# VHH binders against StAR-related lipid transfer protein 4 (Stard4), part 10

Target 1, 199 residues: StAR-related lipid transfer protein 4 (Stard4), of Mus musculus (Mouse) (q99jv5)
Amino acid sequence: ASISTKLQNTLIQYHSIKEDEWRVAKKVKDVTVWRKPSEEFNGYLYKAQGVMDDVVNNVIDHIRPGPWRLDWDRLMTSLDVLEHFEENCCVMRYTTAGQLLNIISPREFVDFSYTVGYEEGLLSCGVSVEWSETRPEFVRGYNHPCGWFCVPLKDSPSQSLLTGYIQTDLRGMIPQSAVDTAMASTLANFYSDLRKGLR
Key: E = the ipSAE of ESMFold2; O = the ipSAE of OpenDDE; V2 = 0.75 times the mean of E and O plus 0.25 times the DockQ between their complexes.

## First folded at step 4 (VHH)

Design Q05 (framework vhh_7ocj_1)
Fold by ESMFold2-Fast, scan of step 4:
Structure Q05 (fold): chain B 199 residues (1-199), chain A 124 residues (1-124)
Amino acid sequence: as target 1 above (199 residues)
Amino acid sequence: QVQLVESGGGLVQAGGSLRLSCAASGFTFSSYAMGWYRQAPGKQRELVAAITSGGSTRYGDFVKGRFTISRGNAKNTVYLQMNSLSVEDTAVYYCAARYTIKYSGTYEVYFDYWGQGTQVTVSS
């Protein structure tokens, strides 16, 4: 089968998980983060949700691989599109800053990325792929299926609801408590940073 | 817009040689494995030769020692040098480009591009 179809179906499955299977990991003003044990690895599937004061297309254009991502995302330190297959589909390599006073050193990811229509909005999703070239300043992390759903808010069409699913294996020997703290904070910061980027 | 354009086919006498070229555009040529396939009347399409992005080659059993595949990344072109041609080499020859994605440990997915083919006819 198509990797795009499999990835899309996996994210839709995550989006259908019942409310009672999630546990609150972090709740701050204007964003809630939940998690549950991952079915893919010995870690967590995280869910984040919050309202954006912008339309679906503009929100997703700032998230998907492209010219605006590095302008607002504090975690991401580089982004290179390695290959485009279609206008909505690519392989990209990106790097992330160290976290928690460098208890988590900078990571590198190589992901397949795909953006597709979902209901009256969009889904931008990805999954890590194998890549032989490594850079010694980075540890290669691995994203199990991850993605962002963005749909118009029913009562306010100039706003949208952004829901993310993140499932990252940071690899290496990191204390589990540090991983858990970093993941929840990363998702909350994602929303704060994106909101500022959309201004 | 992805294009693979084959050239160099034609009519040749048994024992002769031909050099096929495939000019690629619209993708990052150096990141793709390139290959030549052929299909003769009444037969299935078969692998003739392939070359990885790193330069490793593999050949179909009936062409080893006679054919050589090579690539010129600067020109975005893959070549097939065909020597000691026989009537049995008569076929349409297709250029192919393959991008391989490996994920979830063991799974592989391919994105393939194909040319339209070029006829090679070998007479006795």
Scores: ipSAE 0.311, ipTM 0.615, lowest interface PAE 2.6, mean pLDDT 89

Design Q06 (from A03 with Y108W V110T; framework vhh_7ocj_1; at its last look DockQ between E and O 0.01; V2 from the best seeds 0.00; counts 0 for: pae O 14.4 > 2, placed apart)
Fold by ESMFold2-Fast, scan of step 4:
Structure Q06 (fold): chain B 199 residues (1-199), chain A 125 residues (1-125)
Amino acid sequence: as target 1 above (199 residues)
Amino acid sequence: QVQLVESGGGLVQAGGSLRLSCAASGFTFSSYAMGWYRQAPGKQRELVAAITSGGSTRYGDFVKGRFTISRGNAKNTVYLQMNSLSVEDTAVYYCAARYTIKYSGGTWETYFDYWGQGTQVTVSS
């Protein structure tokens, strides 16, 4: 199977994880963040969920690699599409701002990104890929399977439910407690920033 | 739009030489592995030569020592120098480009391939 198929199947499995396996990490700003130990690395798989006051296609168009992402995402400092395949997948390189007074220095990621239909909505997902070039101002971070499900709300088709699964190895010598604090805050801020950014 | 355009094929006598070129456009040439494949009537397509983005080469058993693959990233072109041609080299020669994606945290991988339309090489006795 292709990496697209394996990635999609993995995210669907995450979406099927039983409620009792998740621990609440943060509740704020009409978003709940949970986590559980990752099966991919020595860290956590995070889940975030909240309602968007917009339709599925607009929400996902602001999240997937493209012209809108940098307009609203406070964490992302650059985004370059390195290679584009079909209209729904690419390899991209992006960078993130330092966090916690630079206890977490700026990171760089090189990811395969894939967007596909899911039920009555969309799934935009990705994984970090092998990439030899590094830039000294950044630490290379690695995303294990990550993605965003967006489906229409029942009885309110102009609104959607956005559910994210984030599984990031930030690398370096950062205390896990600092990583966990930053990750929960980042996901809560993602929802706040996206809500402000939707056109 | 992605294009691979082969040129340099034609008719040649046994023992002669030909140089094939493949001009690429619409993708980041330097990031792709490039290759030459051939297919004779009624036979399966087979690898002739391949060159990685880093310049490492690999050849099919029947062409080693006679053919040389090279690439010019500045010109977005891959070449196949064919020496000591024999009648058995008669085939349509296809240029191919491959982008390899490997998940950094596991064994998952996938390929995106582009193919040219082919160029005929005919070797007479």
Scores: ipSAE 0.681, ipTM 0.854, lowest interface PAE 0.8, mean pLDDT 91
Fold by ESMFold2, look of step 5:
Structure Q06 (fold): chain B 199 residues (1-199), chain A 125 residues (1-125)
Amino acid sequence: as target 1 above (199 residues)
Amino acid sequence: QVQLVESGGGLVQAGGSLRLSCAASGFTFSSYAMGWYRQAPGKQRELVAAITSGGSTRYGDFVKGRFTISRGNAKNTVYLQMNSLSVEDTAVYYCAARYTIKYSGGTWETYFDYWGQGTQVTVSS
């Protein structure tokens, strides 16, 4: 099976994990972040969910690799498409700002990105790939399978339900409590920042 | 075989309006960002307007609220409504489907892989 199909199937499996396997990590207004131990690394698989006041295609266009992403995502500091395979697939390199007063220094990631239909909406997912070029100002992190499901709300088709699954190994030696705090906060801020960007 | 076919160009008096259309075929229209560019004689091609697959829009600075881009996904068509035209708007207008992007060094570089043949817009004083 193709890399894209395997990635898609993994995200669908995460989306089927029973609710009682998750523990709430953070709840901010109408956004909930959960987590469970990862099977991929010594860390957590995070789930986030909230409603966007926009249609699926526009929400996903602001998340997938593209010109809109850096307008609203204040954590992401650069984005470059390194290889382009087809409309919905690429290898991207992006960087993130330092967090928690530089307890977490700036990171870079090199990910395969894939966007595909899911029910009446879209799934935009990714996973880090091998890339030998590194830069000394960044720590190379690693994203295990991750993605965003976005489907129309029943009875409110101008709105969408956005559900994300995130498994990031930030690498380096960082206190686990700092990692946990940063990941949960980043996911909650993702929603608030995206909402502002959709205005 | 991908095709983008512009229509609606022509001669119009200053202060007048035109509506450009671009019919698309050979690809999944609803999945593409679409754009309009223009090129006046002796000048570089410049962005007029762009619209994402989800409907978010952006305009070149010179538009100043006079033009509106829209899309009809059921008709595989992107439109440009042009109002309050001036002689400076005289150009060939091109439809494009945006395919590839990159960002480095503080700049977005957007590449359109598919271009129409263009439609002439001429504004008389």
Scores: ipSAE 0.000, ipTM 0.193, lowest interface PAE 13.3, mean pLDDT 84
Fold by OpenDDE, look of step 5:
Structure Q06 (fold): chain B 199 residues (1-199), chain A 125 residues (1-125)
Amino acid sequence: as target 1 above (199 residues)
Amino acid sequence: QVQLVESGGGLVQAGGSLRLSCAASGFTFSSYAMGWYRQAPGKQRELVAAITSGGSTRYGDFVKGRFTISRGNAKNTVYLQMNSLSVEDTAVYYCAARYTIKYSGGTWETYFDYWGQGTQVTVSS
């Protein structure tokens, strides 16, 4: 409960950051990715935003831990729910495929995940946690507080505004600057894939 | 347990050829990069060659077309064909594996987080 509360509050803080603090990292059709230096690690906090042509609940259902995520997200190769604490609160383990045209190798993550109401929409957020079980076939990445805000558009309730905050440490022996460059592409692809999945 | 095992090193005369092999085990990555580095005595480790999961390659400046990196048919295997070897190529050659990052404009960087123990390559005059 303490983790979920802190996580939620942290994400709300991120969501309150003024526009002038963000720098555009990538702009593609129907999605913009910004970044700013992270306070959590030697990297960037990314902000991604785009309009989804679906209602909030369906969008979040596709994002949150569950069977739907695996259906559309090409980056995710496995997803296991390790623990349930309460409704909409769990620990999940997932693996990723290669990124950037299969150049970046797979990673493994163990995240606490929490989904909660936010305004007229939902917030699905997470943070990596320590997990004793290790699988040497995967490099363990680490997600600092991350999350997705999804709210209905005022003028179009069948559409939603999806805003993500991501700050992932991929770890490994790579320059941080290089990792950060990769993150922008990953986030853009996330939106593209999700849109396909919602069709 | 992740392991990178190099083979194929040894003594060769100048102008000769060697084929290094690296077999990776302990991981089942569908997408990864592999590469070769070398380190001569008193010198810094330097990139010899790298290949991405997609088949993109890069070579050190000193290679000048003499070396070719390739993936084997078997998973997690990489080869380095070295031709026209010179005494300056004498070094410990290290196999490396993990991932790369592609930048805008088609350029990319290769980064690794697993390393082999190295194999000695000695080129005599």
Scores: ipSAE 0.000, ipTM 0.195, lowest interface PAE 14.4, mean pLDDT 88
ESMFold2 (binder alone), look of step 5: mean pLDDT 82; pTM 0.814

Design Q08 (framework vhh_etentamig_d1)
Fold by ESMFold2-Fast, scan of step 4:
Structure Q08 (fold): chain B 199 residues (1-199), chain A 126 residues (1-126)
Amino acid sequence: as target 1 above (199 residues)
Amino acid sequence: EVQLLESGGGLVQPGGSLRLSCAASGFTFSSYAMSWVRQAPGKGPEWVSGISGSGGSTYYADSVKGRFTISRDNSKNTLYLQMNSLRAEDTAVYYCAKRYTIKYSGGTYEVYFDYRGQGTLVTVSS
């Protein structure tokens, strides 16, 4: 199968994991973050879910690689599309800000990105790829399969449900408590920043 | 922007030879593996040959082994395909493609081809 097919199937498997397999990592009024041990690496698979006050296409257009991502995402400091295969498929390189007073130094990721229809909504997913060029000012992190499902709310057509699966190996030597704190906060901040960015 | 411009196709007799060229721009040519992919009338694309970024490694489909030679000139950003002992079944539009090897979790490797050019038509007939 192609990388797009395998990635899509993996995200659908994550989306099918039973509720009782997740443990709450962080809960704020309008977003819940869960985690479970990853089967891909020595870390966690995180799940986040919350309601967006916007339609599926506009929500996903702000998340997928494109002109709006840097306008709202406080963590992402640069985004370069390295190769654009089709409108829904690319390889991108992005960088993230340092976290926790730079205990987590800035990271760089190179990801294959793919957006496809899912039920009555969309799935935008990605996975890090091997890329030989590195920049010494950044530590190269690695995203195992990750993605965002967005589907319309049945009784509220102007709203959508956004569910994310994030599985990031930050690499380097970072205290585990710092990784745990940063991941949960990053996902909660993602939702609050996106809500502000949607206008 | 990645640009690939194929040339050198034409009509040749069976047993003849032809040399295809691909002029590349918009990326660091020597850093990428390149391939030739062909598409015969009414058929899907078929990978023909590949070459590493340095030119030190070459690979061929069984249907062309011993007849075709892939090469590159990194100083000129140009990819070549020397085709000898041509057969009617070699008739196709030939595309040069930028090649990626994609590795993701689980250790799986995938090869993705990006062919942006219009291709060059090779017709082998009397």
Scores: ipSAE 0.000, ipTM 0.254, lowest interface PAE 10.7, mean pLDDT 84

Design Q09 (framework vhh_8ghr_2)
Fold by ESMFold2-Fast, scan of step 4:
Structure Q09 (fold): chain B 199 residues (1-199), chain A 127 residues (1-127)
Amino acid sequence: as target 1 above (199 residues)
Amino acid sequence: EVQLVESGGGLVQPGGSLRLSCAASGFRISSYSYIGWVRRAPGKGEELVARISPSSGSTSYADSVKGRFTISADISKNTAYLQMNSLRVEDTAVYYCARGYTIKYSGGTYEVYFDYWGQGTLVTVSS
């Protein structure tokens, strides 16, 4: 199987995990974040879900690698597309800002990224690849399979439901409690920032 | 434009040697987890015969070729090589050069995925 097919199947498997396997990690007015122990590493698989006041294509176009991402995402500080395979498929290198007063220093990720149709909507997904070139100002993190599902709302076609699965190994010497706090807050902030960016 | 161009295939007698080259353009091989050689014989599936991490020099081989084949990479020339010694008639196949990524899964297992392939070069081992 190709990497894109296996990655899609993995995200669809996550999307099929029953509700009783998830535990609420953070709940704010318009987004809920859940987590469960990851089967990929010594950490958590996070799930976030919330409604976007916009159509699927516009939401996903702001999320996938492209010109709009840095305009709204407070966490992402740079994005380089290293290779384009197809219009919906690339390898990208991106960096993230320090978190929690730099208890978590800036990270760098190199991800395979793929966007594909899913149930009248879209799935934009990614997974880190091994990449030997490093930049000394960053710690190389690793994203196990991650992705964003976006589907239209049945009774409100101008709105969509955005569900994310994030499974990030930040690496380095970081207290686990700091990782847990940062991950939940990062996902809540993602929704807040994206909502502002769509208008 | 990303390209992998194989060369060095041909007809050789059993017990002979061939050296395959894989010239990469449009990207640096040192940036990728692996450059590998995959072969396909008529009527058979694909077999990954050798792979190398260009930056670290680490290599691995299929059991069918261990001790006979050697993979190497020259980062300055952006080229990978497969030195094939003690060739057998069952080594007859089309040999493809491919670049790949490593993904780590639960339990410490690594899986290599190839995203770009060369056109292939035919190796025929026959008397």
Scores: ipSAE 0.006, ipTM 0.387, lowest interface PAE 9.5, mean pLDDT 86

Design Q10 (framework vhh_8k46_1)
Fold by ESMFold2-Fast, scan of step 4:
Structure Q10 (fold): chain B 199 residues (1-199), chain A 126 residues (1-126)
Amino acid sequence: as target 1 above (199 residues)
Amino acid sequence: AVQLQASGGGFVQPGGSLRLSCAASGFTFSSYAMGWFRQAPGKEREFVSAISGSGGSTYYADSVKGRFTISRDNSKNTVYLQMNSLRAEDTATYYCAARYTIKYSGGTYEVYFDYWGQGTQVTVSS
């Protein structure tokens, strides 16, 4: 219905944005991070892309809400599934570690999550929803539409291409330079941590 | 190519312990979650436990929580199931499995595996 359809369509729109609209934010050996101004809030929509030495299903199973995420993700400190709707659809609450010597204090997010087929692969996407209960140890952040596309490589079907779109409002009083630094580093670390988790 | 060899079963009395092992070959072991399932006579195969590729995340069926511990040694391509405080109800053939899909059904995450090992029989009886 309405939220999963809108979310999926929004991520597909992001995936169709032309190359010349993106600006490189960070490029390391095996991952490139781009950004462009967000149309949802006063911040950036980030894009990251890199090759995984694993098949689509295993990559996405490590990313979507489930028993494997905390195993490899250094940033995520807890994950609770609050509501289940279907095998690929839930509301989750998760927390993140402080960053940059706690200039960015620990955050909490409550997200609707949806995983669906996309072309020859999968899309796992999410968006924050309103949740009245807050925990004083955490600042409630807000994820505008975010997600991960994973498709097989044509010449190497045991490998996959992972493309992410992240659009996070960290809220609170944080210097913009700290936000920019943290976001680019978070995406690069996501790829290196996931690669270690898959090995 | 893919081979999973389970071992370590046997006869034990209630309250006893056993450690099952599953030796894997033919795939990149650390890249795949591993699971243990069991099947008692006249019953469907049921999920027991699973462990992520790195070994940091584990999942257990409610019937075994607090009594069973799953672990793995990626340098030896082996997954283990330590079974403590065994009960008559734990009597079953135990199977190890690899390369799974998670399905959500009836309020529970269920794991469906593509590769299955040979079973090892566990009998808990006085």
Scores: ipSAE 0.000, ipTM 0.143, lowest interface PAE 16.0, mean pLDDT 82

Design Q11 (framework vhh_7n9e_1)
Fold by ESMFold2-Fast, scan of step 4:
Structure Q11 (fold): chain B 199 residues (1-199), chain A 126 residues (1-126)
Amino acid sequence: as target 1 above (199 residues)
Amino acid sequence: DVQLVESGGGLVQAGGSLRLSCAASGFKFSSYAMYWGRQAPGKGREWVSGISSSGGSTAYASSVKGRFTISRDNAKNTLYLQMNNLKPEDTALYYCAKGYTIKYSGGTYEVYFDYWGQGTQVTVSS
C-alpha cells in the first residue's frame, strides 16, 4: 500500500544524508549515535550505527515485531499486534518503561511496521498512526518515520552492520536535556541489549 | 520455488518420542526463521515452535514447552523437531513452514505462514 512505499522511501532518504550533516551525540563501546534537527517536528532525527556479531536475517528477526523482541529489549514492556495485513506488515501497540528515574514516565506507541529487502540486507521500519484508545497509565508518544537497516559486513560475512534512524516525539512536559540524554542512552542500550539477546 | 518436505512421523505410544525432519529448497534457508505447525483431526491449524535464522533463538507454544525441541542445520538445509513425552493430544499432521511469528503481551503467539509443506502424520496411542 501507499504508506509502505512512502515510509520505505523516507528511510532510504535518511540513509542517504551526508556525513557532514550529522553531529555526534554519544559514542560508547562499539556504537556511535549522531543527531540532526528533524524536518518532521521540533526535535531531532537520531542515527545509530554498530557492528552485530550475527547475520542480517537473525538480527532483523529480533528487531521486527515478533516472538523474540520482548525477550531482550529492556525498554519495551509490552507488544500487541492490533492488525496485520501481510507477512511483513502490521499495526502494533507497544509500551516503554519509565526513563531517567521516571523523569520520563512510561510511554505508549501505536505504529505501522513494515519489513522489506534493501540491497543485500533488510530494512525494518515504522511510523506512528492515530489510534483513539488511550490508557491512563501511559503517555501516548509519536514516532515519526523510524527504521533499522541491516546489511552484511564487508569481508566478514558472519557479521552485519546495523544502522538505525529514530525520530520520536515523547510528548508531555519533559526538559529538553532529559530528552536528549534519554534518546542517546536508549540507542546505545538498544545495541548492548540486542547483542546479549542474540547470544 | 520454495519446497519443504517433512518426514519422521509415525505411530507411537503415549510417553514415546519422535524426531521430525524438514528438507528445504528453493530459498536461502540460512536467511529465514523457520516454524513447525500442526493440525489435529477435526481442529484448525496451530503453531508449535519457531527458530531464528541462525538457530540462536527459539520459541514454543505453551502446550509443548519443555517436551519439544526445535533445531536446524543450515549446512544441510534441514529443520528438526524432537518430540518427547508424547501425549494422545499431540496426534496431528505436522508441517514445517516459512513465515513469521508475532508474540503478544501475555505470551500468546500468532504465526503467519507464507509457505508450508505437505506434512507428516504423528499418531499417539493411549
Scores: ipSAE 0.006, ipTM 0.377, lowest interface PAE 10.1, mean pLDDT 85

Design Q12 (framework vhh_gefurulimab; at its last look DockQ between E and O 0.07; V2 from the best seeds 0.00; counts 0 for: pae E 11.1 > 2, placed apart)
Fold by OpenDDE, look of step 5:
Structure Q12 (fold): chain B 199 residues (1-199), chain A 125 residues (1-125)
Amino acid sequence: as target 1 above (199 residues)
Amino acid sequence: EVQLVESGGGLVKPGGSLRLSCAASGFRFSSYAAAWFRQAPGKEREFVSAITSGGSTTYADSVKGRFTISRDNAKNSLYLQMNSLRAEDTAVYYCAAGYTIRYSGGTYTVYFDYWGQGTLVTVSS
């Protein structure tokens, strides 16, 4: 309960950051990615935003832990729920595919996941937690507080505004330029792939 | 189209063994958790065993030590080795894959999204 509350508050704080504090990292059709230095680690906090042509619940269902995420997200290669909690919380372990022609090798993450109501929509958020079990075939990454806000558009309830905040420490020996490129591209692709998955 | 097809069911005597198979197609089976459930006549469907995409296993207390769940991702297959079978193991056995988390009214629930049609296992003398 303490973790979920803190996580939610942190994300709300990120969501309140003024526009002028963000720098555009990538702009493609129907999605913009911004970044600013993270306060959590020596890296960036990314903000991504785009309009989805679907209702909030369906969008979040495709993002939350489960097979729907695996169906459309090409970066995610596996997903396991390690522990279940009440009030829409769990610990999940997932793996990601290599990126940038395997300059970034596959990663493993163990995250606490929490989904809760936010305004007229939903917030799905998470943070990495320590986990003793290791698999040598994967490099363990670390997600600092991150999440996705999804709210209905005021003038079109059948559409949703999806805003993400991501700050991932991929760890390992990776050039910072590669990390920056990968993160921006990953977020852009996230929206593209999700849109395809919702069709 | 997502499909799960069970096989290997049949009639067996108490104390006997049986191996069930589940063939998956139409989705990334290797990325999903999978499970076996069973439903006896006049009873509710109950959990038997599960295996994560990473190979971690869990069992119902009633089958622990007797049943073994395994998977072959190369063959997109799920297996259930059943040893020391008892009359109370008689049921239709279902394979399932993938899970979805749902939240409603303060309740957190996990569902398996993909199900087979089931295979009948009868344990009788």
Scores: ipSAE 0.021, ipTM 0.306, lowest interface PAE 6.7, mean pLDDT 89
Fold by ESMFold2-Fast, scan of step 4:
Structure Q12 (fold): chain B 199 residues (1-199), chain A 125 residues (1-125)
Amino acid sequence: as target 1 above (199 residues)
Amino acid sequence: EVQLVESGGGLVKPGGSLRLSCAASGFRFSSYAAAWFRQAPGKEREFVSAITSGGSTTYADSVKGRFTISRDNAKNSLYLQMNSLRAEDTAVYYCAAGYTIRYSGGTYTVYFDYWGQGTLVTVSS
């Protein structure tokens, strides 16, 4: 089986997890963040969900590797497409800013990224892959399967529902409380920053 | 744009040797795992040998001690040195490259998304 098939099937499994398996990690206006223990590593699978005042294609085009991601994403400091084999499939390398007064130092990720149709909308997903080249100013983090589902709202097709699954191993020596705080805040900030970027 | 091209196949006598090559292009070969698979007439494709981007090797039991996989990242090439060839080694040999995903327990899985067209190896008198 191909990596894209395995990855999308995994994200669809996450999307079918029953509500009673999730615990609320953070709830702010217009965004709810949940988590549950990961089956992939010694950490959490996070779920975030909120409404976007835009259509599916515009929302996903701002999220997937492309020209607009760095315009709005405060956490992401660089994004390089290392391999581009198909329009909806690439290997990307991106970096993130330090967090919590640098208790979490800047990270680097190398992900296979894939965007595919899902129901009436789109799924943009990724997973970290082994990559030989490293940069010493960054700690290499690792994304277990992650992705973003975006579907039109049933009663308001000019709006969409954005649901994310994030499963990140930041690696290194970081207190678990710092990881937990950073993940919940990062997901809430993702939604507010994206909404501002979409305008 | 990813392309894998096998060469070196041919007719060889039992007990003989043959070296297969695979030329990779259109991607950063050094960051991908690579492998050899083979398919004999009327049979399913079977694993022969693999090499990780870091150089660790794995072999099918049927070829251990006889075949050696190697790579040259500067030349974007994968090799299979086949010694002590047997009639049952007759097959089309395929080069493959793929993504390696590591898990926190130290295990990993390779997804071989990219395949060459194959090169025929016939072992007969």
Scores: ipSAE 0.588, ipTM 0.822, lowest interface PAE 1.6, mean pLDDT 90
Fold by ESMFold2, look of step 5:
Structure Q12 (fold): chain B 199 residues (1-199), chain A 125 residues (1-125)
Amino acid sequence: as target 1 above (199 residues)
Amino acid sequence: EVQLVESGGGLVKPGGSLRLSCAASGFRFSSYAAAWFRQAPGKEREFVSAITSGGSTTYADSVKGRFTISRDNAKNSLYLQMNSLRAEDTAVYYCAAGYTIRYSGGTYTVYFDYWGQGTLVTVSS
C-alpha cells in the first residue's frame, strides 16, 4: 500500500545518512551501535551493524513475523499476527519484557510489517499503527519507522551483513539514562541472541 | 538466489501415474514446511498437499488416497506421487515452502513465502 512505499523510502533514506552524522553509543565485538537525534520524535534514531553466520533469507525469516522469533529473542515475550495481507505484509502485536530491574515495565506494540527486496538481499521494516484495544499489564509503546537491511557479505556469501535502524518511543515517564541504556543494550543483545538462535 | 524448480510434468492418460519433483536451493529447506498447489486454466490456485519439516502430511480431500507427498531433506527435494489421475487433475503444479503462523486463539495458517514457476500436468485421452 501507500504506507509500505513511505516506510521503505524512509528506511532507504536512513541507510544513506553519512557516517559523520552518527555518534557511537556502544561496541561489542563486531557489533557497533550508533545514534543520532530522531526527526520523528524527541529521542534518538539508533543504527546497529554486525555480521551473521547465515544467508540473508534465513536471517530475515528469523526477524520478520514468524515462528522462530520467540525461540531466540529473549526480550520479546509474545507475538500475534492480527492481520495478514500478503506474504510480505502484516499487522502484528508483540510484547517485551521488563528491563533494568523493571524500571522499564513491559511494553506492547502494534506494528505494520513489510518485507521487500534490497540489492542482493532483503529489507524488513515496520512502523506502529493505531489499535484501540489496550491491556492493563502493558504500556503501549510506539515504533517510528524502523527496519533491518540484510545483504550477503561481499567476501563470504554464506554470511550476511545485518544493519538495523530503530527509533522507539517507549512512552510513560522513564528516566533518560534508562532509555539510553535500554536502547543500546537491546540492540547489542539482539545480535548475540540472534547469532545463538541461528546455529 | 532462492529457487524452487519443479519437474516431472507432462501428458498422461486418465488412470495413469506421474511423479513430480521440486529441487530447492538458496535457503535452509529442512527447516520449512513444503507444499504442492495447483492452478487449472481460469481457476483459482488451490491447495493439494503439504508436509511439515518433521514429516507430517496433509492432503486436500480431492486427492487423498491417490497422491502421496514426500521430502528428502538431505537432497533438498520435495516429491508428489500422483496415481489414478483424472481429467480434473489437469493443472500447473507449484512447489512452495513456508512456515506456520500462530494466530490468537490457537488457530494457525501456513504462510508460504517461496514459490516455484510450476510444471504442467495434462490428463487427457
Scores: ipSAE 0.000, ipTM 0.345, lowest interface PAE 11.1, mean pLDDT 85
ESMFold2 (binder alone), look of step 5: mean pLDDT 82; pTM 0.819

